# Designs tried in a protein design chat: miniprotein binders against q9vhn3. Part 5

Target 1, 154 residues: q9vhn3
Amino acid sequence: MDPDDDLVLENEAEEIERLQLPEELKKPIDPEEEDERVARIEFNCSGCEMHEMVHYFGRKPPFALGVIYPEDNYVMRDPFQPPPPRWQSKPEYYIAMGTKCSICSKTVCKDPGCSFYYTASFCLPCGKEELKNWPPEAQARIRKQMSVSQGRQT

## First folded at step 23 (miniprotein)

Design Z2
Fold by ESMFold2, last read:
Structure Z2 (fold): chain B 154 residues (1-154), chain A 102 residues (1-102)
Amino acid sequence: as target 1 above (154 residues)
Amino acid sequence: DPSETVIVIIVGDDPEELEEALEEIVEEAERLGAEVIIRKIDGRIIVLVRNLDERDAERIAELAEELAEELGVEVVVKIVEGLSEQEAFRLAWELLEELEEE
């Protein structure tokens, strides 16, 4: 229960009624539009214990205007920034949290300790098995990237 | 060091040439195994080509410059390291704004 005591909001509703709409359009509300503001999709990483509620799963999040991913992503609105006014595009309003592994379909975050991307996203166990079948140059490159990401700076 | 990201901004008046430039960049990026994230807004295209080593990032940047000359589109290319997707798009937006001020 979170009652809204904002009288400005009530004044805005009366202003709209007086200026534009003698009668309501009588169109059904699209539930997908209202879902964009509520984080209803559970995201939990199988490679670590990250858990979050996110707003969208797919390739084209509506609140990330014009963005197209190469595969389905779990995407949330950035919790540390106020939402922009509806007439502004703000490129950093969202966070892509993770994907599903292309082999086992387990959910993984984008941390290099949990997943990596080569042609598709893989959890580490599936990816390590799959990279054995990739060209040797790709194998060496991916293993080198993972070694650097393990926190050894020298 | 961590993987590289190539930011490619494509601007032009001919939608068919914009889409051809985009398609060529995406095809090469996919051949390299890279993650390609596209943003299309207001007739402008931003491409993030992510998870590259330095040599492959240079290859994508060179391709983008060659396509600009071949197709008559305007391209801005920047190679960055260690940026998140959000940080890369923020930088891309700043570069686009600088381009349009001129």
Scores: ipSAE 0.780, ipTM 0.915, lowest interface PAE 0.5, mean pLDDT 79
Fold by ESMFold2, last read:
Structure Z2 (fold): chain B 154 residues (1-154), chain A 102 residues (1-102)
Amino acid sequence: as target 1 above (154 residues)
Amino acid sequence: DPSETVIVIIVGDDPEELEEALEEIVEEAERLGAEVIIRKIDGRIIVLVRNLDERDAERIAELAEELAEELGVEVVVKIVEGLSEQEAFRLAWELLEELEEE
């Protein structure tokens, strides 16, 4: 009797034996790597109803090898692409979901109806107040972007 | 939605020259208010300079070409419109692979 066997039901014993086949587990699963693949950070956009669990908040997501953002970003592993083999240095797909507004710190997604970037990320309410301090050509461009994202054009 | 992204790929044998080129591009892009996303892997640098109008995108592209001549690095620059960050990086990887196959 193996000491790590703490539940001895026939269905449990069969499941344990199936999960512990040596040949299928020759390549060890690093517990730290498996834990890092679990999305534990809540992302809730304050500008819309987007809600997700993501894997990372910061400027340098480790699974997005070599990527450096100008601001902290909420980043998730792409759930529709399998991870590359652990023994090969191959890029993994990822999705940058959003940021925090530089003024009010509310979380916002990348949708232009919720946020935009000029020098920093802003939610739309804060950005509308801050753009008054920007060069006129930047103001015009950003106002156009916001009007397209929020309304229908006639 | 006319905002543009400039994809800049910087390749070379001297990491000091690569970093100098990168710093100059980032400084100009930040002065223009652009979002700058950098990817460094195995001595290759990809820069996405995002949320530019056409004039500013052309300024960044011109700067990258000038730095290639000045510093002796190789650059590939491409201006794109309407791509997400991920689509831009995928295109950048394709361009990098084509460059290194040559």
Scores: ipSAE 0.774, ipTM 0.911, lowest interface PAE 0.6, mean pLDDT 80
Fold by ESMFold2, look of step 24:
Structure Z2 (fold): chain B 154 residues (1-154), chain A 102 residues (1-102)
Amino acid sequence: as target 1 above (154 residues)
Amino acid sequence: DPSETVIVIIVGDDPEELEEALEEIVEEAERLGAEVIIRKIDGRIIVLVRNLDERDAERIAELAEELAEELGVEVVVKIVEGLSEQEAFRLAWELLEELEEE
């Protein structure tokens, strides 16, 4: 039983106990945790110049507890708040940036100048072609939205 | 001319009653072409029915009240204009807190 061996064993136990909490806080980010906390999904709106990195694409963003969208959405987390404890029943800050057009699958943001929702999400070009099958009052409302957003002269 | 959003809060003891109420509201909202965003947490359901005109918003609100009586669930409904999704959910949480506080 070499004194150096005894000192190493005693120091290892003491070092582990003393540093355990900091080590737990400093653990490397798990790849799965890194994906959840890192905005790795590129969002490029085809209708404007908006380009962002977001955290999630789908219907049920895990950081927006309990939220279910009717379509896959590009969603980002609040960049300055850590995930709340899962037992809290409070709203969480998040932003749904956009969707894919139901016809052409191009990515569009939620701005009325880039997309609109009636039964599904449409980019403006595709939505203009689909208007024919909607009730007249819906057609009129959507055309107003598009005209206001564009400010056209014609 | 901003579209209207109907906020519907559904609370009850029986998950099957909650889901039935939710399904009825979603079915009618989809028939109207509305965007429906749902939040389920801790036995509560919040539904945002968005992009409605005033008449259709009133129809959804009336349906929610009828379902509350029919199914024995508690419902709070509010029609709002010009709110973002996040603003509507924030208001919904305030309404839920008022319902459960008193």
Scores: ipSAE 0.772, ipTM 0.914, lowest interface PAE 0.5, mean pLDDT 79
Fold by OpenDDE base, fold request of step 26:
Structure Z2 (fold): chain B 154 residues (1-154), chain A 102 residues (1-102)
Amino acid sequence: as target 1 above (154 residues)
Amino acid sequence: DPSETVIVIIVGDDPEELEEALEEIVEEAERLGAEVIIRKIDGRIIVLVRNLDERDAERIAELAEELAEELGVEVVVKIVEGLSEQEAFRLAWELLEELEEE
């Protein structure tokens, strides 16, 4: 049992440890930038069981460059997308989760089973009441959307 | 979502012409009761007009084409069904890249 075999194994283990790329010292993410990446706004849909933490509520999410909504939206950053380089206006991936009903102010997701849009966002109960006041063509469109959403739940 | 989305991409050298085209699209979309989501990037405008039926989607598309001729802006229009906002913006970006390579 030649003693030289043990020395070769110790050198391979040290060489593997050296070939472990130094953990690039994660540059301390500016505490302010880390804070902006944490979702702190609670989103709870009143129409379904959807519950999520989101990053923004408003019309112009700062991480969705140039995006403007007609109404305040709950917006989440895509956790799997690397932040675009500051100089490249690459479309950041984000998810608009939902809004508030324009009548009752309850939070609703964008699922057709929870809300619809006509001039503004409505929860289904409020929207069904207002629907009677809308043009017949608009009523037909919204009824079609509602029927399709109910068909997927079966 | 059984609703149709119209993707409108507006490109041009004059920012005033771009804003005028945007204003006209927004006004018509609002008249139709559609949801309008705007994205301004590097002097380009992407407009998503959502929650339309087929007829209203065609109307928005026709308007966008007319505005291109009247204002001298470049417009790309695509009608899509069942796409999320995120998917629609992704598609818009792909279309914009294709337009710039030509």
Scores: ipSAE 0.791, ipTM 0.928, lowest interface PAE 0.4, mean pLDDT 86
Fold by OpenDDE base, look of step 25:
Structure Z2 (fold): chain B 154 residues (1-154), chain A 102 residues (1-102)
Amino acid sequence: as target 1 above (154 residues)
Amino acid sequence: DPSETVIVIIVGDDPEELEEALEEIVEEAERLGAEVIIRKIDGRIIVLVRNLDERDAERIAELAEELAEELGVEVVVKIVEGLSEQEAFRLAWELLEELEEE
């Protein structure tokens, strides 16, 4: 067994490993796609200290496949989720941060301590005033939600 | 959050029947003042009806089941409590995958 045969096999294995390096053609991430991944919309909740940069404000976030909101939402991409393979319609994880109060247009997060929903989103001050005009059943539901949110702050 | 969410998954071959079922669910949810979040994926519809009490959640669930019988669509309904929108959609996706494997 000539010692020269072992050297040829090692070189072929390294060459195969070099050739089997998938040219991940890093398709240049379209500068437009990189730009879409940067959160550029400021979200500041008027009810709490929550401050975040988000990716979208509207009813149909393009990265949340097929999602439709009844009102404009501040929506953030989940930074920890790898983009789904293009061939698999896997739901992208996203975070709906909040919205605007339907009365005063102040930005509020979806935390029960900052907002509630009945036919539309309300900040707590505006909602408390409007609550008096709603059906008793709706009032009871919203009061229950508000009571639980106050109990978590203790 | 003590509020209940109804997850409704609507599947069928006729897109017009799917949209009709969706419209009926949305109309009832709006009448109840609930937040309706819709997700349309590859001819399937996931509907989250949120901020409901137990009674209203049951009402939406019953309506969805009736619509399945009337329109000939397949409907999966699940009532959940205390889930975020993200968690509810995750669960809906899992339920949809289970439905497609059967």
Scores: ipSAE 0.812, ipTM 0.933, lowest interface PAE 0.4, mean pLDDT 86
Fold by OpenDDE base, last read:
Structure Z2 (fold): chain B 154 residues (1-154), chain A 102 residues (1-102)
Amino acid sequence: as target 1 above (154 residues)
Amino acid sequence: DPSETVIVIIVGDDPEELEEALEEIVEEAERLGAEVIIRKIDGRIIVLVRNLDERDAERIAELAEELAEELGVEVVVKIVEGLSEQEAFRLAWELLEELEEE
């Protein structure tokens, strides 16, 4: 075994190690540099097939200037609107997608076929059960809303 | 959505009177079980009272008018049917711009 063969093998191994470009550790994207314009929250309606990526979940979406919801809402930026200049007090365009049912916490869209609101948001199954506990006038109102939504599905 | 929405715009120089007017509207809306969405912009308040029937919408509108007289705030009220939240706020903004141009 010629001593020269071992030197060539050691040099090849060192050369292979040098040619291994350091896997630049993908710098963890600084969470502070996360472009607020990227929708990162998954919205899935439990009542229908609606599935979207949204920008915010809460009562006060930062891109909807001054908006305050009574309950946490899934909110997305309008993808077709340019951001207003920072110096303009013009509200950004947004879409409120839905909420969580106040009883079962399932995500529901704002479609009358998926949810309704009375004092809080309800999915249709939970709301139908709770309806019995409400004032007759409120029951009548909600039943009317439910009937219209069911009539559009037929 | 077959439900009615009341758009209430509250404008005035005294922020305390604006908040008082807002509070009264919110309280009545909550009593009615309505969804209240508030938008505060540069000292102005836009309130969407949603999921109302016609009678309740009229009640909110009347209350808003009464509050204007009592508190000395300027109130613009519009009852609309079948509008999305976004459409309602758009309309409210247009109404507010018209009010400021006068």
Scores: ipSAE 0.788, ipTM 0.927, lowest interface PAE 0.4, mean pLDDT 86
Fold by ESMFold2, last read:
Structure Z2 (fold): chain B 154 residues (1-154), chain A 102 residues (1-102)
Amino acid sequence: as target 1 above (154 residues)
Amino acid sequence: DPSETVIVIIVGDDPEELEEALEEIVEEAERLGAEVIIRKIDGRIIVLVRNLDERDAERIAELAEELAEELGVEVVVKIVEGLSEQEAFRLAWELLEELEEE
């Protein structure tokens, strides 16, 4: 028996075991739930260098309880917030990263330098063509928004 | 230039009146070209109406108040600028908790 090594290892193992027992009772095992926590969907913005692995693509992300989007969104669990225990059915935090352009289907993040929303989501190139068909007041608003993000006048 | 978001919280006892209020808000918001994000949880409805200018945001807020009177639902409305979707929902949860504590 090595007293110093044994004492440290036994003490840490005992503390970990005691601290984890209530957590184990609160975390039922569900293989589908464990798979949903793994971010398996690749998100690459076509307008910038943003790249992330996300958890969901669609209109109703299950971990964003009760949320309904008007379009399919790339949604991830918030990596800076712990998930609530499942048996409490509490909503967890999430981040909507981006969408697909409604015209060309390229993936774009929510940054106004990459996309904007008017009636649907558009990447900037497609949006510049589509805005010509919109009411003049909407055109002026969107052009002003885009000119600031691109450093030029509309 | 930051756009406006209108946060609309709808509560009430009659689910048909809640859905009618929601549908009318969504219809007007879509007519204005706004992005509409809905959250239904525990019998309450939160609506974020996003990408509006000030005039259109005030129109949505006015509509929500008219629907509260017309349909007998309870509505809390707040116009915010420069919040993300997640920040707007966090504020909406705080407003909902304050409403239900009262």
Scores: ipSAE 0.791, ipTM 0.918, lowest interface PAE 0.5, mean pLDDT 80

Design Z2
Fold by OpenDDE base, look of step 24:
Structure Z2 (fold): chain B 154 residues (1-154), chain A 102 residues (1-102)
Amino acid sequence: as target 1 above (154 residues)
Amino acid sequence: DPSETVIVIIVGDDPEELEEALEEIVEEAERLGAEVIIRKIDGRIIVLVRNLDERDAERIAELAEELAEELGVEVVVKIVEGLSEQEAFRLAWELLEELEEE
């Protein structure tokens, strides 16, 4: 049992402990930055049971780099995406949840069973009434979209 | 079902030409009643034209190609079916990366 084998093992353990990169003290996320990451806007679809907390309502979500909507959208940060390192300007993933109906202002999700878009967003009840005023080609397109959404509910 | 989405990527050295190309695409899309979502990133423009039928999608694609020739911008066009906004932007980003590596 050669005594020299014990000395080599103790040095490797100490070197491994030194090579433990100091736990980068997670710089306390600026309380302001933490606050911006909390979803505070309630989203309730009037067409279905979807209920979510979202981060933004508007046309230009600040966390969705460069995105511009034609109408105000409820937008959520992707909860599964780790925050990008401060030095990496990678576009954050996001989810557009829905909008408001352009006629009745009820909140609707983007599911074809709850809303459709033609020049603006409509809930199904309002859109069905407006559809009568649109060109036949537009009517055909929207009816096709509505029929598919109803087929998924069986 | 699936409404078609046209992904248009516009790249060029002249910001004015990029904005002109964007304006033309937006105008046509609005005329068709389509939802237009724009993403401007580092001097590049990604446009999603959504809720189109096949014919209208082809029309937007043709317009984008014509604009490339007329304005001297580089345009990548892809018609996709059944993609979410997020999926479409992801695909657009991949296409943009491929374009920049060439």
Scores: ipSAE 0.812, ipTM 0.933, lowest interface PAE 0.4, mean pLDDT 86
Fold by ESMFold2, fold request of step 26:
Structure Z2 (fold): chain B 154 residues (1-154), chain A 102 residues (1-102)
Amino acid sequence: as target 1 above (154 residues)
Amino acid sequence: DPSETVIVIIVGDDPEELEEALEEIVEEAERLGAEVIIRKIDGRIIVLVRNLDERDAERIAELAEELAEELGVEVVVKIVEGLSEQEAFRLAWELLEELEEE
């Protein structure tokens, strides 16, 4: 039998077998937990062509065990992760894709050509205007970082 | 200069001293405008302090070393350039494993 047939939503033989076994008395994993593993959040960087579906937006992604961000981040599970072991010895892999600009709320990825962080995350257009309000040494630092990301020597 | 990341690993037997060390590092890092990403797992604390210049990265590293002596916690500090958040956490995990073997 093939329980993964998407064109046939019913597998009565497998269902009957499950109902007859004692281990079937224990219900399957909570559907909300299974739904949580589906990537349903759209991430589209306003500064480049990056587009992905991600699993979480917030400061404390549950699958990135113990991680706390200073801002809400778009975070996805690494698609090459093996199934979790019963006694996981290493933290689950994940990818932090990006955040929202603190001024305009546009979504931006972590690429230095799309955003940077100083006190908060900024898209480049908003960051260039806000940069004028920062201490001179911070301005110089951020300008150098932007120049290096474009391949120029500063 | 490209941006620097300071990796700070904090371990010890007293959770209150670990949390105090963390709070002091976070306060100084926020004063500098840095992005602070924290990972707490199995009684260990890893802090990534990102988007610093060299002088500010050295300041954070010095603070972490001072806190280790003041609070009796063990720290490992490493300043890196050009690593992503995930690369920095992977390196931090390797450093933590080496620390626990020693």
Scores: ipSAE 0.781, ipTM 0.916, lowest interface PAE 0.5, mean pLDDT 80
Fold by OpenDDE base, fold request of step 26:
Structure Z2 (fold): chain B 154 residues (1-154), chain A 102 residues (1-102)
Amino acid sequence: as target 1 above (154 residues)
Amino acid sequence: DPSETVIVIIVGDDPEELEEALEEIVEEAERLGAEVIIRKIDGRIIVLVRNLDERDAERIAELAEELAEELGVEVVVKIVEGLSEQEAFRLAWELLEELEEE
């Protein structure tokens, strides 16, 4: 049993091991990418019964490419939309759920029955009080919006 | 949402002109107390000016058209009523696609 046969077998085994294409290391799903898909932020509207888990709170949701809000928004990723390929600038589907009242910091949804916007978001109680300090034209606009929202709840 | 939304799409080759147009729209919208949601995509800017009455919506629309002439940017403006943010952005995207096909 010539010692040269063992060297050839070891070299062939090493060459076979080298030629075994490294099993495509299942790129560990970047734990960050998995984490971004789970809604972990609780959204509770103070004005209604809306309760949801959302993905983001801030002005620039990472899954809403290029979106910039004037104030921090609770934003939910659309669970039914696969993320577009990174090369496609297709807007991801998302839902802006609501924000915080600029006065009392209570969370409110964007429903006209829960909040309105004038220079900032307001819950209805705070907004009604603040409204008195606004220009008459602004007051008229907001009152009109409030009246329409109350009519739809009937 | 019973309020008017102005959709403004700004397209142009000069990023500085686009940002200037955006700034002017934002300033006017803020003066009106409107909610401004901006979306920058591949050198294009979509601006949603929300929570407007009809008069203020028309004012924003007119401003956008004036800026197009002054700055040499291409602007598409649409006033819509009762749309959500998502619906407005969807519509904006459709308008942008139409603009690019022409």
Scores: ipSAE 0.792, ipTM 0.928, lowest interface PAE 0.4, mean pLDDT 86
Fold by OpenDDE base, last read:
Structure Z2 (fold): chain B 154 residues (1-154), chain A 102 residues (1-102)
Amino acid sequence: as target 1 above (154 residues)
Amino acid sequence: DPSETVIVIIVGDDPEELEEALEEIVEEAERLGAEVIIRKIDGRIIVLVRNLDERDAERIAELAEELAEELGVEVVVKIVEGLSEQEAFRLAWELLEELEEE
């Protein structure tokens, strides 16, 4: 057992321990970024039982890169999507939950059974009354939508 | 939703031409009472024109093609039925990626 073998083994073990890259300190998620991920806006559809906490209300959700709505929308971040790496222009997953009726300002979801869009968003009661003032072609389209949505609730 | 959605992707080197094309599409969509959702990303524009009937969808598609010829912008148009906003944007993104690989 040559004494030189023991010295080589001790040096290799110390070198292996030094080459253990420090565990990448999980960069503390900026508390401000964590706070931005918490949904703080209550969304309650007046047409159905849908109730959710959402992240944004407006026309340009900051977490939906470049998205512009024609009217204010309740928008939720996808809770299951990891934040895209800053370098990936991947489409961020978000959900537009709903809007306010342009006539009565009640909150409605995007479901055809709760709202429709023609020049603006309408709840079904307001939209049915306003429909009478629209062009016949628009009336036909919206009536078709309403008939399909009512068939799913049965 | 049994309504038609027109996906319009506008690409070009001149931002002014892109905005002009967008403006024309938005104006026509508004005249039709359609919901227009815009996504501007890195000098590209994705437009979703939603809540259309088949005839109006074809009209928007034709307009987009005409604008491509008149303004010298590249336009990709796809008419889809029954897609959510999310599904439509996903499809638009896939189409944009395909366009950039060519």
Scores: ipSAE 0.792, ipTM 0.928, lowest interface PAE 0.4, mean pLDDT 86
Fold by ESMFold2, fold request of step 26:
Structure Z2 (fold): chain B 154 residues (1-154), chain A 102 residues (1-102)
Amino acid sequence: as target 1 above (154 residues)
Amino acid sequence: DPSETVIVIIVGDDPEELEEALEEIVEEAERLGAEVIIRKIDGRIIVLVRNLDERDAERIAELAEELAEELGVEVVVKIVEGLSEQEAFRLAWELLEELEEE
């Protein structure tokens, strides 16, 4: 019985492939729709070893329903928390991975050892230079945050 | 310890008053250099004002309470420390459900 099953299966697969040309006759996949459905955006933090594929870059990620960021963010669906069923109105789980530095445009994650936010997002090198232009209280707060993230005591 | 986040929940009957309250909070938060993340869902507004010190967080909270009285909207304000953005939104949702008598 197995030889007959093998011959029929392989014969049918070859006949279907040779007789039908579905790939050549199919309409192209809508690239915009494909991008929305898969994690196609590479996120590489310039300040650490974090590398991920994410679903969205912008201010209003569609799967983070109703969320509006002040800057473009790299955002992914939380891979360990599936989205809620369509009929529920509760917030979906997502992760905002990082941004681009407002000065040099390097990609940085949200870890305080890689970036911080004051008026805009900065990688640490650019932020350390821009910090000199800020009010003294802001400078003190941001320097404290950087010291803790780097393990320094100040 | 990380910086402070102020969670502001704004609900009410008049979308013009909701938007006015939101804009005033955003303007003050931006003046303070804070990161402002907004969530608008089902006619409700949640605002996360992040990366504040304790004094500035209290200033935002006081502004939100003042706007509630001036504009006739309902506001829930909570100052938190050490929560991620997602944790803060989850807490905001819990506070919103409590406000709506659940």
Scores: ipSAE 0.791, ipTM 0.916, lowest interface PAE 0.5, mean pLDDT 79
Fold by OpenDDE base, last read:
Structure Z2 (fold): chain B 154 residues (1-154), chain A 102 residues (1-102)
Amino acid sequence: as target 1 above (154 residues)
Amino acid sequence: DPSETVIVIIVGDDPEELEEALEEIVEEAERLGAEVIIRKIDGRIIVLVRNLDERDAERIAELAEELAEELGVEVVVKIVEGLSEQEAFRLAWELLEELEEE
């Protein structure tokens, strides 16, 4: 049992310990940060059967760096994307689910079969009524969007 | 969705010029009744102008190019059809990365 075998094993263990990239101590996700990752806001579209739990309702989702909406949005974190490393300012992946109708305040998803946007978000029933008050060019644009959404339901 | 989205990326050294360019784009987009989603990242501005027809999309693109010349900001403009907000921001990010590598 040559004494040289023990020296090689100690050097390999030290080299493995040196090559162990410092375990970036996964800083214990502050239990408060873990709590922020739980979707707690119920989203129910009034126009379809879409039901989801989302993380935020407002104009500036804190997990979507620098994003500003013109109106309050229901926003969900993308559950399939790993959180970006703390050192990378990469935008977290998120999904804007929907809004509230500016007239009736019902929740609607962003699907063309449930809502459209012109100056504000509208559910289809309210939007069809308001459309008559808009400029002809705007009416034509919105009617085109509505026609495409109805064609997918057949 | 047959609606067009205009992606506008605004880059420059003077934050006042960037905000002025943003304000002009927002004002025109609001006049058109378009949805404007803004993303400010590290002194850069990404603007998504959504729910436009082809003519209005071209108008926003032309305005952005004019503002670049007038204010001395760098602007990248892309008109896309049928993209979600997330897809549009992903594309904008790719364009921004390409711009920074050049």
Scores: ipSAE 0.793, ipTM 0.928, lowest interface PAE 0.4, mean pLDDT 86
Fold by ESMFold2, fold request of step 26:
Structure Z2 (fold): chain B 154 residues (1-154), chain A 102 residues (1-102)
Amino acid sequence: as target 1 above (154 residues)
Amino acid sequence: DPSETVIVIIVGDDPEELEEALEEIVEEAERLGAEVIIRKIDGRIIVLVRNLDERDAERIAELAEELAEELGVEVVVKIVEGLSEQEAFRLAWELLEELEEE
């Protein structure tokens, strides 16, 4: 006549059987987790020949735990390293490939010959047009960056 | 050389003080036009302030040290040149582990 004692015993048996049976029939490969690892986003740099399939576009890539970008970034999991175990505290390796130009929305990689950052990301053509609106010190810094990049182009 | 990165690691027990320190660093870095990439993990904050010249990098580092004293948070600041974002975060993680062993 002790319902709490009966309920606890029955609940434990039901919980074990319920958890065990579905888990045995469904292996740990979760389709949502598998979809997360699929690189479905095409990245083609408008300034060079780089193209890749990446895993994420946005400010907070879920596999780059805790990372917050100032603007949307194309981010991929490192293809040469497996994901760390979930119990491991070290962050997963990742690669930030590029962004969209804040003016024309063209996709650009992070190479200084293709884009640069001042307040936002710019492809080189748009950045050259916006440069004159920036403080003189920023203009000098960005022109120096662009001069080094142009000197490395063949 | 405008390719300087300032790595700022912020640790403390009070999340409001951590957030205040972060916000002030971000505000100054954005005023300078820098790219600011934040990583918050397990109650610790790492900030990468990127694309600065040497003088602006030093100003961010000074600000971080002043905030540590004012707010009672622990900071580690490192100015580096020529590292990728991922290399900078890897170095930051090593500095954080070194700080927490001490």
Scores: ipSAE 0.783, ipTM 0.916, lowest interface PAE 0.5, mean pLDDT 80

